# Ledger of designs, part 123: VHH binders against p49116

Target 1, 238 residues: p49116
Amino acid sequence: EGPLLSDTHVTFKLTMPSPMPEYLNVHYICESASRLLFLSMHWARSIPAFQALGQDCNTSLVRACWNELFTLGLAQCAQVMSLSTILAAIVNHLQNSIQEDKLSGDRIKQVMEHIWKLQEFCNSMAKLDIDGYEYAYLKAIVLFSPDHPGLTSTSQIEKFQEKAQMELQDYVQKTYSEDTYRLARILVRLPALRLMSSNITEELFFTGLIGNVSIDSIIPYILKMETAEYNGQITGAS
Below, E stands for the ipSAE of ESMFold2; O stands for the ipSAE of OpenDDE; V2 stands for 0.75 times the mean of E and O plus 0.25 times the DockQ between their complexes.

## First folded at step 7 (VHH)

Design ta85 (framework vhh_7n9e_1)
Fold by ESMFold2-Fast, scan of step 7:
Structure ta85 (fold): chain B 238 residues (1-238), chain A 119 residues (1-119)
Amino acid sequence: as target 1 above (238 residues)
Amino acid sequence: DVQLVESGGGLVQAGGSLRLSCAASGFTFSNYGMYWGRQAPGKGREWVSGISWSGGYTAYASSVKGRFTISRDNAKNTLYLQMNNLKPEDTALYYCARPGYGSDESDYWGQGTQVTVSS
């Protein structure tokens, strides 16, 4: 029944909070991350195939993959976010935490390893010059993952994932016809997303806004929002 | 609503150069990779060159590698093909294209611009 995604799903425009502060603070980082998270959830909810799976399945899928979607969004929006500057500010804060003995060395090591993995992922995507179409389909591949623990209905999810993979393949083969290895170079980047901890992502990007509330716990509420309320969150008008 | 309009073709002597342009409208140009194809009389469409959204990644058919350069200007919604050291075998109608969605949809291409290379 037609393609999985359309031009509306390829468009992914993050509106940053303005003005940018002279010195990066937790509030600015959390507001920026929240806008990206809400944009990502709105993107997923707009897909007809996703809607067809029903509310319970939608909630389970997004709870399982939000960190993967968010990380793909960070890579896609790295320039508009000045992500390298945000990560440098986080690293500086962590180094100050070592001096003030506020965090254990083991925890700091885990967080620094996460930042390194994130930087490596974003650099890999930048080197491949991944476009909006490719990002949309990579997001669809991770969204329609049938292999997460606790999913009770997987055959339809697998069908949509396979459709996403086929349409990405078709696009890459049409665009870069004699470069037979580009698709493989893109797809081998995806397993790295599952090595990145959602708990560490929450700590780095959402601490100032959500406190002790997990992203998993708010997902059902985000998915219930009306389009105008989503737009308010991603533009800061809510 | 996707429209692609090619220009810059013409008659040129072997060893000459031409620069093709493609004006894109009806979609967000910077979201997509683009490619150039060509069709010589009595032959099927041949892929010539592809370019990623920012221009940071390019690929070329072996027959044009080292002679043609693909580029783009996202501010102007324009795709370019600089063709140097043209050969009679390069004579074809040249099309710019945006890849379509899935196997069920044809690519979007313009009407083309004719390139004729005399010996």
Scores: ipSAE 0.811, ipTM 0.923, lowest interface PAE 0.8, mean pLDDT 88

Design ta9 (framework vhh_7n9e_1; at its last look DockQ between E and O 0.92; V2 from the best seeds 0.81)
Fold by OpenDDE, look of step 8:
Structure ta9 (fold): chain B 238 residues (1-238), chain A 120 residues (1-120)
Amino acid sequence: as target 1 above (238 residues)
Amino acid sequence: DVQLVESGGGLVQAGGSLRLSCAASGFTFSNYGMYWGRQAPGKGREWVSGISWSGGYTAYASSVKGRFTISRDNAKNTLYLQMNNLKPEDTALYYCARPGYGKSDESDYWGQGTQVTVSS
């Protein structure tokens, strides 16, 4: 049937808002995050296997895994995004909220731990020196996860996930033939994604733009967005 | 179109050194790990060394470990193989490769190769 992905799916180029402000305000952070989210959704939509599942199933899959895809995107685009600077800015903004007594001690702890988990995950991926090919297939494995509740066509989803895993395995085996454990080192990072709270991610990166609207609620609209509209969103924000 | 062009091969005496280069074009070089292979006369293709996209991770066949060093320059879209303390058994056509999609070897992209001959 052919491979699950192609060169077009390996390319994952994030365009940041320009110019970069001297002070990273909430708007800049949210815009950057939105671009990454849109890019991730557009990426998923471009996969023939994803298209084959149908619109309802596609929407359900993305709703289930958008946070994981987004997090992988953060790791992959960490340098381009200056993620460390963004996260530092988020922490600074959080400090302001703390001073205003808007957050409970428990909530502060949860948010700070989430930021730490994000940093650690991205650092771990950087240490493994994951390339665009590997990221593409890791995203595919995450996307085609059959273990989310409420999914239809789970057998087909599982088949696509297995295909993604096998093709990644083949890539790693060909590229690093005598390192028999690299694949395992890569795959063992995926469970960390499940530790990430989608709610906290949404609060940290998207509250400034969408307010009380959930990412879950806008996913269907993002998936229906025309490529031209997506490109316009990128260029229009410049 | 993906293109890989190897150079730097030649005739060298045992114990000598060579540095191979591979010029890549037609794809985003930094998106892929790369590897070197070789094929000796009458033998099949043999994996020699692999390198991650940034060069931060490298792997070697046991037969060349400690003697060969793989590196890359992403700004120049070039892959390198420094070969030291060469042995007659290292005589082969050396090729650089970008992995393709799927398990078939035919899915990978290879150059024409550069001949390395080590005399005793």
Scores: ipSAE 0.876, ipTM 0.949, lowest interface PAE 0.5, mean pLDDT 92
Fold by ESMFold2, look of step 8:
Structure ta9 (fold): chain B 238 residues (1-238), chain A 120 residues (1-120)
Amino acid sequence: as target 1 above (238 residues)
Amino acid sequence: DVQLVESGGGLVQAGGSLRLSCAASGFTFSNYGMYWGRQAPGKGREWVSGISWSGGYTAYASSVKGRFTISRDNAKNTLYLQMNNLKPEDTALYYCARPGYGKSDESDYWGQGTQVTVSS
């Protein structure tokens, strides 16, 4: 019954905290990442198919995929966020943490490999020049993944994912009719998202989050947030 | 409302050049890829060229590759098609389009078109 998404779901505008500090710090990074997280969660909430699954299923889906949605958001917003500068600042903080013996050598290796994979992912998406329509549908494919453990309504979730895949295919085929490989080039990027660690993303971007609570635990509250409260979070307004 | 308005068509002799323009409004132009299509007399619609949101990725029908160049200016919300070395078989109504959310090209947003006629 009609398209999975509309023009309103393709809009994805991130605003950065102001004023920009002279040197990037963990508080600026965490505020920037929090804005992207809230934008991503409320994007998912705005989808009629998502709303139709019910609150418990909604929470389960977002808990399973929030890191993939966040990572797609980082790639989509990499330029407006100055993501390369943020990652450089994070690397400097990690080097300080090594000197203070705060992290194990194995953990540091894992974190640095994660940063490298994130940069490579963002660069590959930029080289394909992925647009807002394509990002919206990639996010939908990731959101409606029926193979996560513990999900209910998996048959309906699978139908929504298939719909997202077909609508992305239609878009790519219409725009680039004689380029038979663009869709495949886009879709082969997605499996790498499943391999990225939510735990490391929290360490990289959400150090200093209030209460040091895991993102998994706050997702139900973000999804229930009133529109006025949501606008305050992404704009810094009260 | 989505609006696409083509201009720049006309009569031209074979071997000549034309530059088509498409003014876009009613949507965030930089969120979408765009394409040009054409419809010759007695023929169905034919995809000509597509372009990604920033212009960093382009594709062309084999019949126009090397002769036509698609470009865009997101600050002006305008799509372009530079057509060089025109041939009589390029004669058609040319339209710009933004893909829609349906399976068929009839769900797309397109303009009324601009006529290009190439005499031999």
Scores: ipSAE 0.657, ipTM 0.879, lowest interface PAE 1.5, mean pLDDT 87
Fold by ESMFold2-Fast, scan of step 7:
Structure ta9 (fold): chain B 238 residues (1-238), chain A 120 residues (1-120)
Amino acid sequence: as target 1 above (238 residues)
Amino acid sequence: DVQLVESGGGLVQAGGSLRLSCAASGFTFSNYGMYWGRQAPGKGREWVSGISWSGGYTAYASSVKGRFTISRDNAKNTLYLQMNNLKPEDTALYYCARPGYGKSDESDYWGQGTQVTVSS
């Protein structure tokens, strides 16, 4: 049946809003994150195996895993986003909120723990020097997860996930032939993605969206967008 | 569409050094790990060394570890193999490769190779 992904799916280019403001603000952070989110959804929609599952299944899968895809995208695009600078600005804002009694200590603790988990994840991926091919297949493993609650057709999803795992293994074994442990080092990073709260990701990166609307509620509409509309969101062309 | 062109081979005495280059085109070089392989006369292909996209991660065959150094320059779309303390058993056609899709190395993209001959 041919490979799950192609060179087209290995290409993942984020275009940042310009110019970067002298002082980071919620609008810049939200626009940057939105571009990455739309790029991630457009990437998923372009996979033939994903298309073959049908609209209802596609919607359910992306609703369940958008935070995992987004977090992998943050790690992959950390340098182009200057993610460390964005996270430092968020931390500074949180520290100021403590002094002004605007947020509870428990909430601030949860958000800080999320930021530290995110930084640890991104640092581990950077240390492993994960490439575009490896990121594409890690995203595919996450996307074709058969174990999310509410999925009704799981056998085909599981087959696509297994295919993604096998093709990643083939790549790693051909590239680093005598390094028998690299694949294991890569795969053990994935469980951490499920420990990161989608609600906290929304608060940190998507505060510019309508506050009463969650990202998983808009996913069905995003997945139905025409290619030109996706390109507008990815590049910031309105 | 993928093209890989090796250069830098030649005849050297045992204990000598050579630096091989591989010019890549037809794909986004920085998206992929790359590797060097070799094939000695009358023998099968063997993997020599692999490198991650930025050069931050490398791996070597036991037979060349400590003597060979793999590196890359993404701005020039070029892969390198620095070969030191060459031995007669290093004599082979050296080729660079971009991994393809599937378990067989037949799906990989290889250059034509550059001949390395080490005399004793």
Scores: ipSAE 0.856, ipTM 0.944, lowest interface PAE 0.6, mean pLDDT 89
ESMFold2 (binder alone), look of step 8: mean pLDDT 85; pTM 0.851

Design ua1 (framework vhh_brivekimig_d4; at its last look DockQ between E and O 0.59; V2 from the best seeds 0.00; counts 0 for: pae E 5.0 > 2)
Fold by ESMFold2, look of step 8:
Structure ua1 (fold): chain B 238 residues (1-238), chain A 121 residues (1-121)
Amino acid sequence: as target 1 above (238 residues)
Amino acid sequence: EVQLVESGGGVVQPGGSLRLSCAASGFTFSSYAMSWVRQAPGKGPEWVSSISGSGGSTLYADSVKGRFTISRDNSKNTLYLQMNSLRPEDTALYYCVKGGYFPWRKEFDISSQGTLVTVSS
């Protein structure tokens, strides 16, 4: 039924809370992350192929991949977000927790390893200078992953993923015709996304002063939100 | 002018129930998500629950899930919170707010007096 994505799905403009405070705090970090999450969910929901799968399949699919979509969003928006500054602020907060004996050493090791993996992923994507079209197709490949447990429409999901891969290949070959290995370099970055822990992402970006948040449990609500509510959450205007 | 008026608070024993109401006026009620927020003495505001404009989607704080039920009647411009199995920790001033909120968001547009719920033996 035509191309999987249109130019409207390439636009991915994150608006940061303004102005950025001199000293980053948990509220600024959570607001920034919230805007990215809602932008990512709005993006996924707007894809006709995604809409065609039905509400139950949509919920299952997003529950399985929201952290990978969020991580791709972090990489894509790293410069506008000043992500390295945000991660440094998080590390400083963790150091205070160690000094005050508030967290176990094992948990802090897990969190620091996750931050390192996230930084490594974002740096590798920046080195490749991934463009907006490439990010859109990478997100689609991640979204339409048929190998997640509990999915019911796996044949159709697989067809959509294959279509995303074919369209990415065509785009890269036309746009980067002198870089024979670009597609391969891009695709080998994707396995790292499966190493990202949704539990730790929630701790780093979403729970701050609010305890034990499960993004997984609120995804049905987020997917059913009205478009005006999404726009308010993305810009902080509501 | 947006007006929100809470009622239904009172004193109850632990394990008891209360039903809170919020009468809304000054805006098209059915077009907006609504939320309950509470503030215990000496603490900052805490999000409790949200409901979509149509009433088709609800979300609850983990601390109240299974015990509280948010609902709305768009024909009466009224928001409700059924509170069951109340605990002393539920003691707070309860506010009705216009808009949908999420567990990680700490900023609330509170424009009303609220209704006091006291759970004590």
Scores: ipSAE 0.132, ipTM 0.552, lowest interface PAE 5.0, mean pLDDT 85
Fold by OpenDDE, look of step 8:
Structure ua1 (fold): chain B 238 residues (1-238), chain A 121 residues (1-121)
Amino acid sequence: as target 1 above (238 residues)
Amino acid sequence: EVQLVESGGGVVQPGGSLRLSCAASGFTFSSYAMSWVRQAPGKGPEWVSSISGSGGSTLYADSVKGRFTISRDNSKNTLYLQMNSLRPEDTALYYCVKGGYFPWRKEFDISSQGTLVTVSS
């Protein structure tokens, strides 16, 4: 069989809402995050191996790892989306909630720690200067994780993950031949993704979802959405 | 020209049921996701439900989840909304809209007349 990923899977271009407002409100943050989520999901479904798992399995897979994929996407698109500004805005909004005594002290701590972890992760990835190929393979490794509970076809998922790992290894060896430990440095970042709560991520970025829809509910819808429709929406050509 | 014509509205008691229909013309119906949007008196438009072009994927607002069912017949260019367990707060003009759900979409291009649903005792 051919490679897991092709050059077409390396492209990951996020289109931000325009114009960027002076004040980042919940709506802008949610739209930006949603666009990234859609992009990430559509990227996943563009992988033949992902398609080969079938709709039920691949939907379950995405439900299990969407937070990790989203976070990798945040890191990859941090500059384009002005992630630091977004996070600052989120903190400001959170502060307002704190002032209104809407959150417990423990919850505040959890949320702030989550924001810190997100920022640190993205900073760490930036320091490593991860390129588009590496991000693609890292996303694939995260996507094809067999260790989530309730998954079917775990053997096949594992094979795809191994393939992703091997291809990443080959790429790094070829591209960064002078950096013997680059692969290890890159892979060792992945565990940080598992420390992040999907629920908190959803609360921080997706509070403005229309109709109070959950990410869990929207994932199947996104996966079945026509790319043309999404592109039309982001360009205003619906 | 895109034309959408809603029907099926009426007056029902709380707990009652209605089935709305939307006849679509002027575009390739099966190629587009469709949505239902409602507008209650004195309120802005509210997204209710969306369905993919093929009908294979549906999405609902929390306020109607478990009570409403969106469906479509592409052979008839018709969109449906089965509404069960209706509540007074469901009272609104219901509009059929070309296009699917987007998490950030607060505004919908409503060009049709809508159909009125009134839930009252």
Scores: ipSAE 0.713, ipTM 0.866, lowest interface PAE 0.7, mean pLDDT 93
Fold by ESMFold2-Fast, scan of step 7:
Structure ua1 (fold): chain B 238 residues (1-238), chain A 121 residues (1-121)
Amino acid sequence: as target 1 above (238 residues)
Amino acid sequence: EVQLVESGGGVVQPGGSLRLSCAASGFTFSSYAMSWVRQAPGKGPEWVSSISGSGGSTLYADSVKGRFTISRDNSKNTLYLQMNSLRPEDTALYYCVKGGYFPWRKEFDISSQGTLVTVSS
């Protein structure tokens, strides 16, 4: 059996909306986040092992891990997105909302804590200088998580997760041979992803979705699209 | 040349039902997701619903969820929209569009005549 991921799965190129507005707005942030989400789902769909699990399992896995996958994508594409600028704009809006007494203090505090956790995660990944191969395998590890409630085929999912872990280990040991503890430093970052609320991610990045649809609704729709159509659409040509 | 012909519109009372049809030609229908888009008088186009090429997945705007059902018959190259519990705000010209749901799509390629749905007492 071949490797879990190929070189095509390492390539992860986000195309941002153009032009960037002078002042960030909900539509630009939502469009940028949606492009990243669709790229992440397209990436998952392209993995033969993922497709082999079948549509029902694929839907359950992505519904359970989309926030982790999305957050890894934010960290990987932080420079391309100017993520720090987006987060600063969101923080400024929230601080103004506190001053104008528009939102509850508890909600604002929860959202601010989420933003700080997100910044901490992205900064830790940047400091570690995580490369494209490492990001691909970290995404595979979170995608093939057998421990989400309600999953079937858990033994097969666990096998694919272990394969992802083995291939990541082989890559890191070969590429960063003089850094004995690099793999451990990378892997201990992953638990932080599960502490971040998918509901808060939706509120921060996906408020402007056309038709007011939920991410939970989008996931099965996009995963069941034809591959040729998906490829045509993800380029943003339509 | 892509051709889309909508039909089935009419005048109905609030709470009524209509079924719209779209006859497609000029492309491999089963290979493309399809959408219904509507345009109310004085407003821009609003996405309503999308269906995958195989028909295995559907998505609905929150405003129509639970009331409208999108479906397709790939053997007949036809797209359908079953509209139940119609409301005055559903009054619009309805268009069939090649392509699925995309959060960043600012424009819809509306080249057909559409079919008029009027919900009034």
Scores: ipSAE 0.668, ipTM 0.836, lowest interface PAE 1.1, mean pLDDT 89
ESMFold2 (binder alone), look of step 8: mean pLDDT 85; pTM 0.860

Design ua10 (framework vhh_brivekimig_d4)
Fold by ESMFold2-Fast, scan of step 7:
Parts: C-alpha cells; structure tokens; sequence
Structure ua10 (fold): chain B 238 residues (1-238), chain A 121 residues (1-121)
C-alpha cells in the first residue's frame, strides 16, 4: 500500500487572526492557538491510515496526544505566530496576576517552567532546521502512539507508528545523506513532548475558551464531522 | 438565497421548557453543520450549540450543557433546539445559522428575524 503520508500532508500553513492588535491580549492568543489546534486536527483527519482506525479510536488518539501535536505545531509555526512575542505577553500577564495576588507563587513557578521547556523545545527544533517533511513524520509518530493509558486497538496504531518511523528514516537518509546523526538528534527531541502538561497548555493558550467550551469537547466534535463538511468549514474560515 | 426561519419561542417560567425549530432552504442542508446563536437584550451574539451535517457530532456552550439538546431532521430540512430547565439568563432572541462552531467566529450570518424566548416569573 503506498506511503503513510502524501505531499499534501507536508503542507502546514497557519492563517493568523487579522487584524493584529496593537497589544497582544487573551482573545488574540486564544484565536491564534485555536487556529493552530484546528489546523493540527485537520491535518490528522486527512491521513488515510488515521481514517481507517475509525471514529472512536481517532477521538481517543487525539485526546491523548493533542498537546504533543499542538507543541510540534507551535515549533513549526513559531515564526508565523511570532511565538516569542506571544510567550512574552503570557509572561507579562502572569506577572500582573502575581501583583494582584490572583495566582500562587507555586502555580506561577509551574507555568514559568512549562514556558521555559516550550522555549527550549522550539529553540532545539529551530537549531536543527527541521523541514516540512520531518515535521509531518514527527507529528505522525506522536499521533500513532500505541502506549497512551486507556488506549485500545494498539496493534494497528503501532504498525502505523512504525511505518511513520521507517518513512522518516528513508527521507532523512536520502535528503541529508552527509549528516549521519541527524535522525538520532531529531528523535531524541520527542520524549520532551510528553513532559509538557496539557492542562498548563490549555490554561496558557486557550484561556479565551474557559467558561465557554473545553478542548476535550471540541476534539470529538471536529473529528466526528463528515470529511467534506469539515473541510468546507475549515477552509471557509477567515 | 439561504433562508432560515426560526419558530417556537415564547414566555415561560423559570424551570420551564421550550422547543425551537428552524426551517432551512436555499442550500443542501445535510452538507452543512448548523448552529444556534442567541442575543440577549443589549448584548452581542452568543454561540449556544452546533451540530454536524449528519447529526453525528454535537457541541454545547458550557452555560447550556446538560439542559439543551440540539438535533436535526435532514429529510425535513429542519434544525431543533430542545431547551429544558430554563433560567432568566436564557432570555434572548434565538437564531439558527449555517455553519458549525469555530472558536474565532465572532460574526454570525444572521439574516433572519429569530424567535424570542423570555424566561420570567
């Protein structure tokens, strides 16, 4: 059967909210993050192997790995998003919350550590100059992860993950033939994604959704839509 | 040429129930997600609930979750909103709109008159 990913899966183009506000605020950050999350789910939906697993498995996989996919997306789209500027705005908001006694010092420390881990991850990916094909396969490797707690149908998921790993290896060996250690440098970055708290990511980037709708609810809503309808909805958005 | 006609609103006491209907025409109804949006007096539009084209996926605002149920009948080109345990803060003009939920969607294509729901003692 053919490759796990096609050239269309390499294309990952984030459309930022417009107009850009003079000062970054919670709504702009939340809109930017939500667009990236929806783009990431759209990307996953388009993979034939993912579709073949069925809706219940698709929902379980994305609920388990959305933070890993989102973080890879942040790294891939860091320049388009001006991620460093967004993180600086989040830090400023957190510092203002300390002055107003809205958050504990321990909570602020946890959040700052998360931001530092995120910056380190994005910086390491930028330093490695990860290309679009490499990002596509890294996303596939984390998407088809068979080892999340509570997951069923793990045999088929593991086969798709192994296929993603093999195709990434073939791509890197062909494209970067003179860099013998490139694949190893890339793969050792992935464990760091599981150390990132999805709850803290939700609090940092999706504050504008709090009190309206949860990420956990949005995931099955998007994934259970008909493909043609979902594509029309996403591509029709400004 | 998209036409949406809401009905079923009225005056109810707190804790009451209403069932809203939306008759759709001018497009292939089953191919599109649909949403209910409300606008309270003096406030902007607030998204309430969305349903996929097949009805297989639904989403609710936290404020109505567990109280409201969105459904559709594609054979009749009709969207429904069953509203239970109504509260005074549910008082609004209710509109059906073409399209599903998007977190960045601030403007809804509201071209219809809506149906008024008033929850008061």
Amino acid sequence: as target 1 above (238 residues)
Amino acid sequence: EVQLVESGGGVVQPGGSLRLSCAASGFTFSSYAMSWVRQAPGKGPEWVSSISGTGGSTLYADSVKGRFTISRDNSKNTLYLQMNSLRPEDTALYYCVKGGYLPWRKEFDISSQGTLVTVSS
Scores: ipSAE 0.595, ipTM 0.823, lowest interface PAE 1.7, mean pLDDT 88

Design ua11 (framework vhh_brivekimig_d4)
Fold by ESMFold2-Fast, scan of step 7:
Structure ua11 (fold): chain B 238 residues (1-238), chain A 121 residues (1-121)
Amino acid sequence: as target 1 above (238 residues)
Amino acid sequence: EVQLVESGGGVVQPGGSLRLSCAASGFTFSSYGMSWVRQAPGKGPEWVSSISGSGGSTLYADSVKGRFTISRDNSKNTLYLQMNSLRPEDTALYYCVKGGYLPWRKEFDISSQGTLVTVSS
């Protein structure tokens, strides 16, 4: 029995659109977020255990957890993305929308609370100084979640999640042997991902796609590409 | 030299149907995803649909979903777009492009003449 993840699964390199515009706009934010979503789908697809679940099961799994994977990706790539600058631009746009009476106060409050939760999550991960191996295993724990409704092969998914948890434990205990409770501090961050609305994430980061495509259509398209086509998209993405 | 030749456009009334074709040459057709993009007069290009190299994966803009069907015949190096329930807003020059583009793409390598689709009475 080999490990669930290899060193290739630790590499998670986001390439941003260049050049960054002088003033952030919806298209730049949407393209940046879309690249991160694609990278996250590529990461998941590269896991042999994920492929072993079969195409229908693994597509349903990602469709259920994409927001959690995306949020972990935002935290991991926060510096590369200048995420704080992007969130500040979104907040400024929302404040202008209040003054122009384009959105209800209750909706703006929900969106602002979501941004606050996202900032707190990213700050907590930064404070813990989560490394690339830890991010890879946290993403695997989230990906192999057996508790989403409508899933088949839930016993196999649970086995892969347990394997991810065991390998994370082994890694943390060996690498951070001086910090007895590091694993517990890391794992208690994960429930916060379930409190963040996928609909609000879509509105904040994928507004440039709203009215053009459904996020639900993008995910299965990417995951159901043949391997050669999928790899061709990545080599052309830079 | 990559060559793409669109055909099948015409004038049709609202609710009508058209089938567009794209004849491809100069590259290994089955190894590349393909896309349809359209450009209405005075507007920028709009992505419509994409298909993977094998035809196993397809993607559609929300504005055409349920009405349009993208397909390919790799033995004939031909890409198709079946357009049903056509609306006046579907009026545009339609281009096929090499590449199974993802929907956030705003710039396309359009080198062909396209085929004109006009939806009016």
Scores: ipSAE 0.585, ipTM 0.829, lowest interface PAE 1.9, mean pLDDT 89

Design ua12 (framework vhh_brivekimig_d4)
Fold by ESMFold2-Fast, scan of step 7:
Structure ua12 (fold): chain B 238 residues (1-238), chain A 121 residues (1-121)
Amino acid sequence: as target 1 above (238 residues)
Amino acid sequence: EVQLVESGGGVVQPGGSLRLSCAASGFTFSSYSMSWVRQAPGKGPEWVSSISGSGGSTLYADSVKGRFTISRDNSKNTLYLQMNSLRPEDTALYYCVKGGYLPWRKEFDISSQGTLVTVSS
């Protein structure tokens, strides 16, 4: 019953740490990324269909797809986040590491390839001018992926994914009625998300995590937080 | 004025257990996440564990996961840390801190006495 997503699920507003430092540092990058991760998980948790699957399934789904959700969030919030500036700072650091022989050439190659894939993905989304409704449904399609190993309730997850696809199709056909192939152009971008390594995303954006806490441990922590505490985290306010 | 008083520390042998307590006053305890932070001899403060205001969400440093359990009793304004399978590297002053885990949190407002945990033969 009812639509999978409401207008409240289309709103996705990242509040950046302020002010932006003159020279980007690990703290600013990690705080910005963490705010986006918290916002993404708060978004997923607010979906009634997601809640209906139960806590164990919710945790398994987000553990499997957090990198895809995060990458979609980076693309959607690229301007607000000044993502190009952040990536340029990371590239500059890597170039200095090459000159100082502090990292292996193979590792630098892997990281540079990841940055290239991320830039290409964000550029393709920007070129398509993906709107807020389209991003919401793409995130829902990624979230309700029934094909991750170890999942239970896969038939219900698949039904929610199909509902997301159907609602996206309805939206695109009505809003972009003159562009018959827009939906296909949007959907063929999604497989690229699975080519990006979650381990490299952690290294680039989450190096500053305290206590050696893994993303796998943070996910259930965030998903079980109170709504008021979520709001405080994504704005940086207590 | 926020007041936090830790207790329950002591000397134990490796493999032993201790239960730490933190009595909180001066704020609405149930409205705030709480954390345990430790400081080993000659080291800076290390975050150990956090719990949400309702107790519904907990997080542990990888070094203590599976051995330590954080809990709270909001009716008594008390935070707990159950420590099992203690190791020599767990030796530290343990502090409770107002506030939960934040990935960008660099400093902890440690204003209390702490409680000493010593794990040795």
Scores: ipSAE 0.458, ipTM 0.757, lowest interface PAE 2.1, mean pLDDT 87

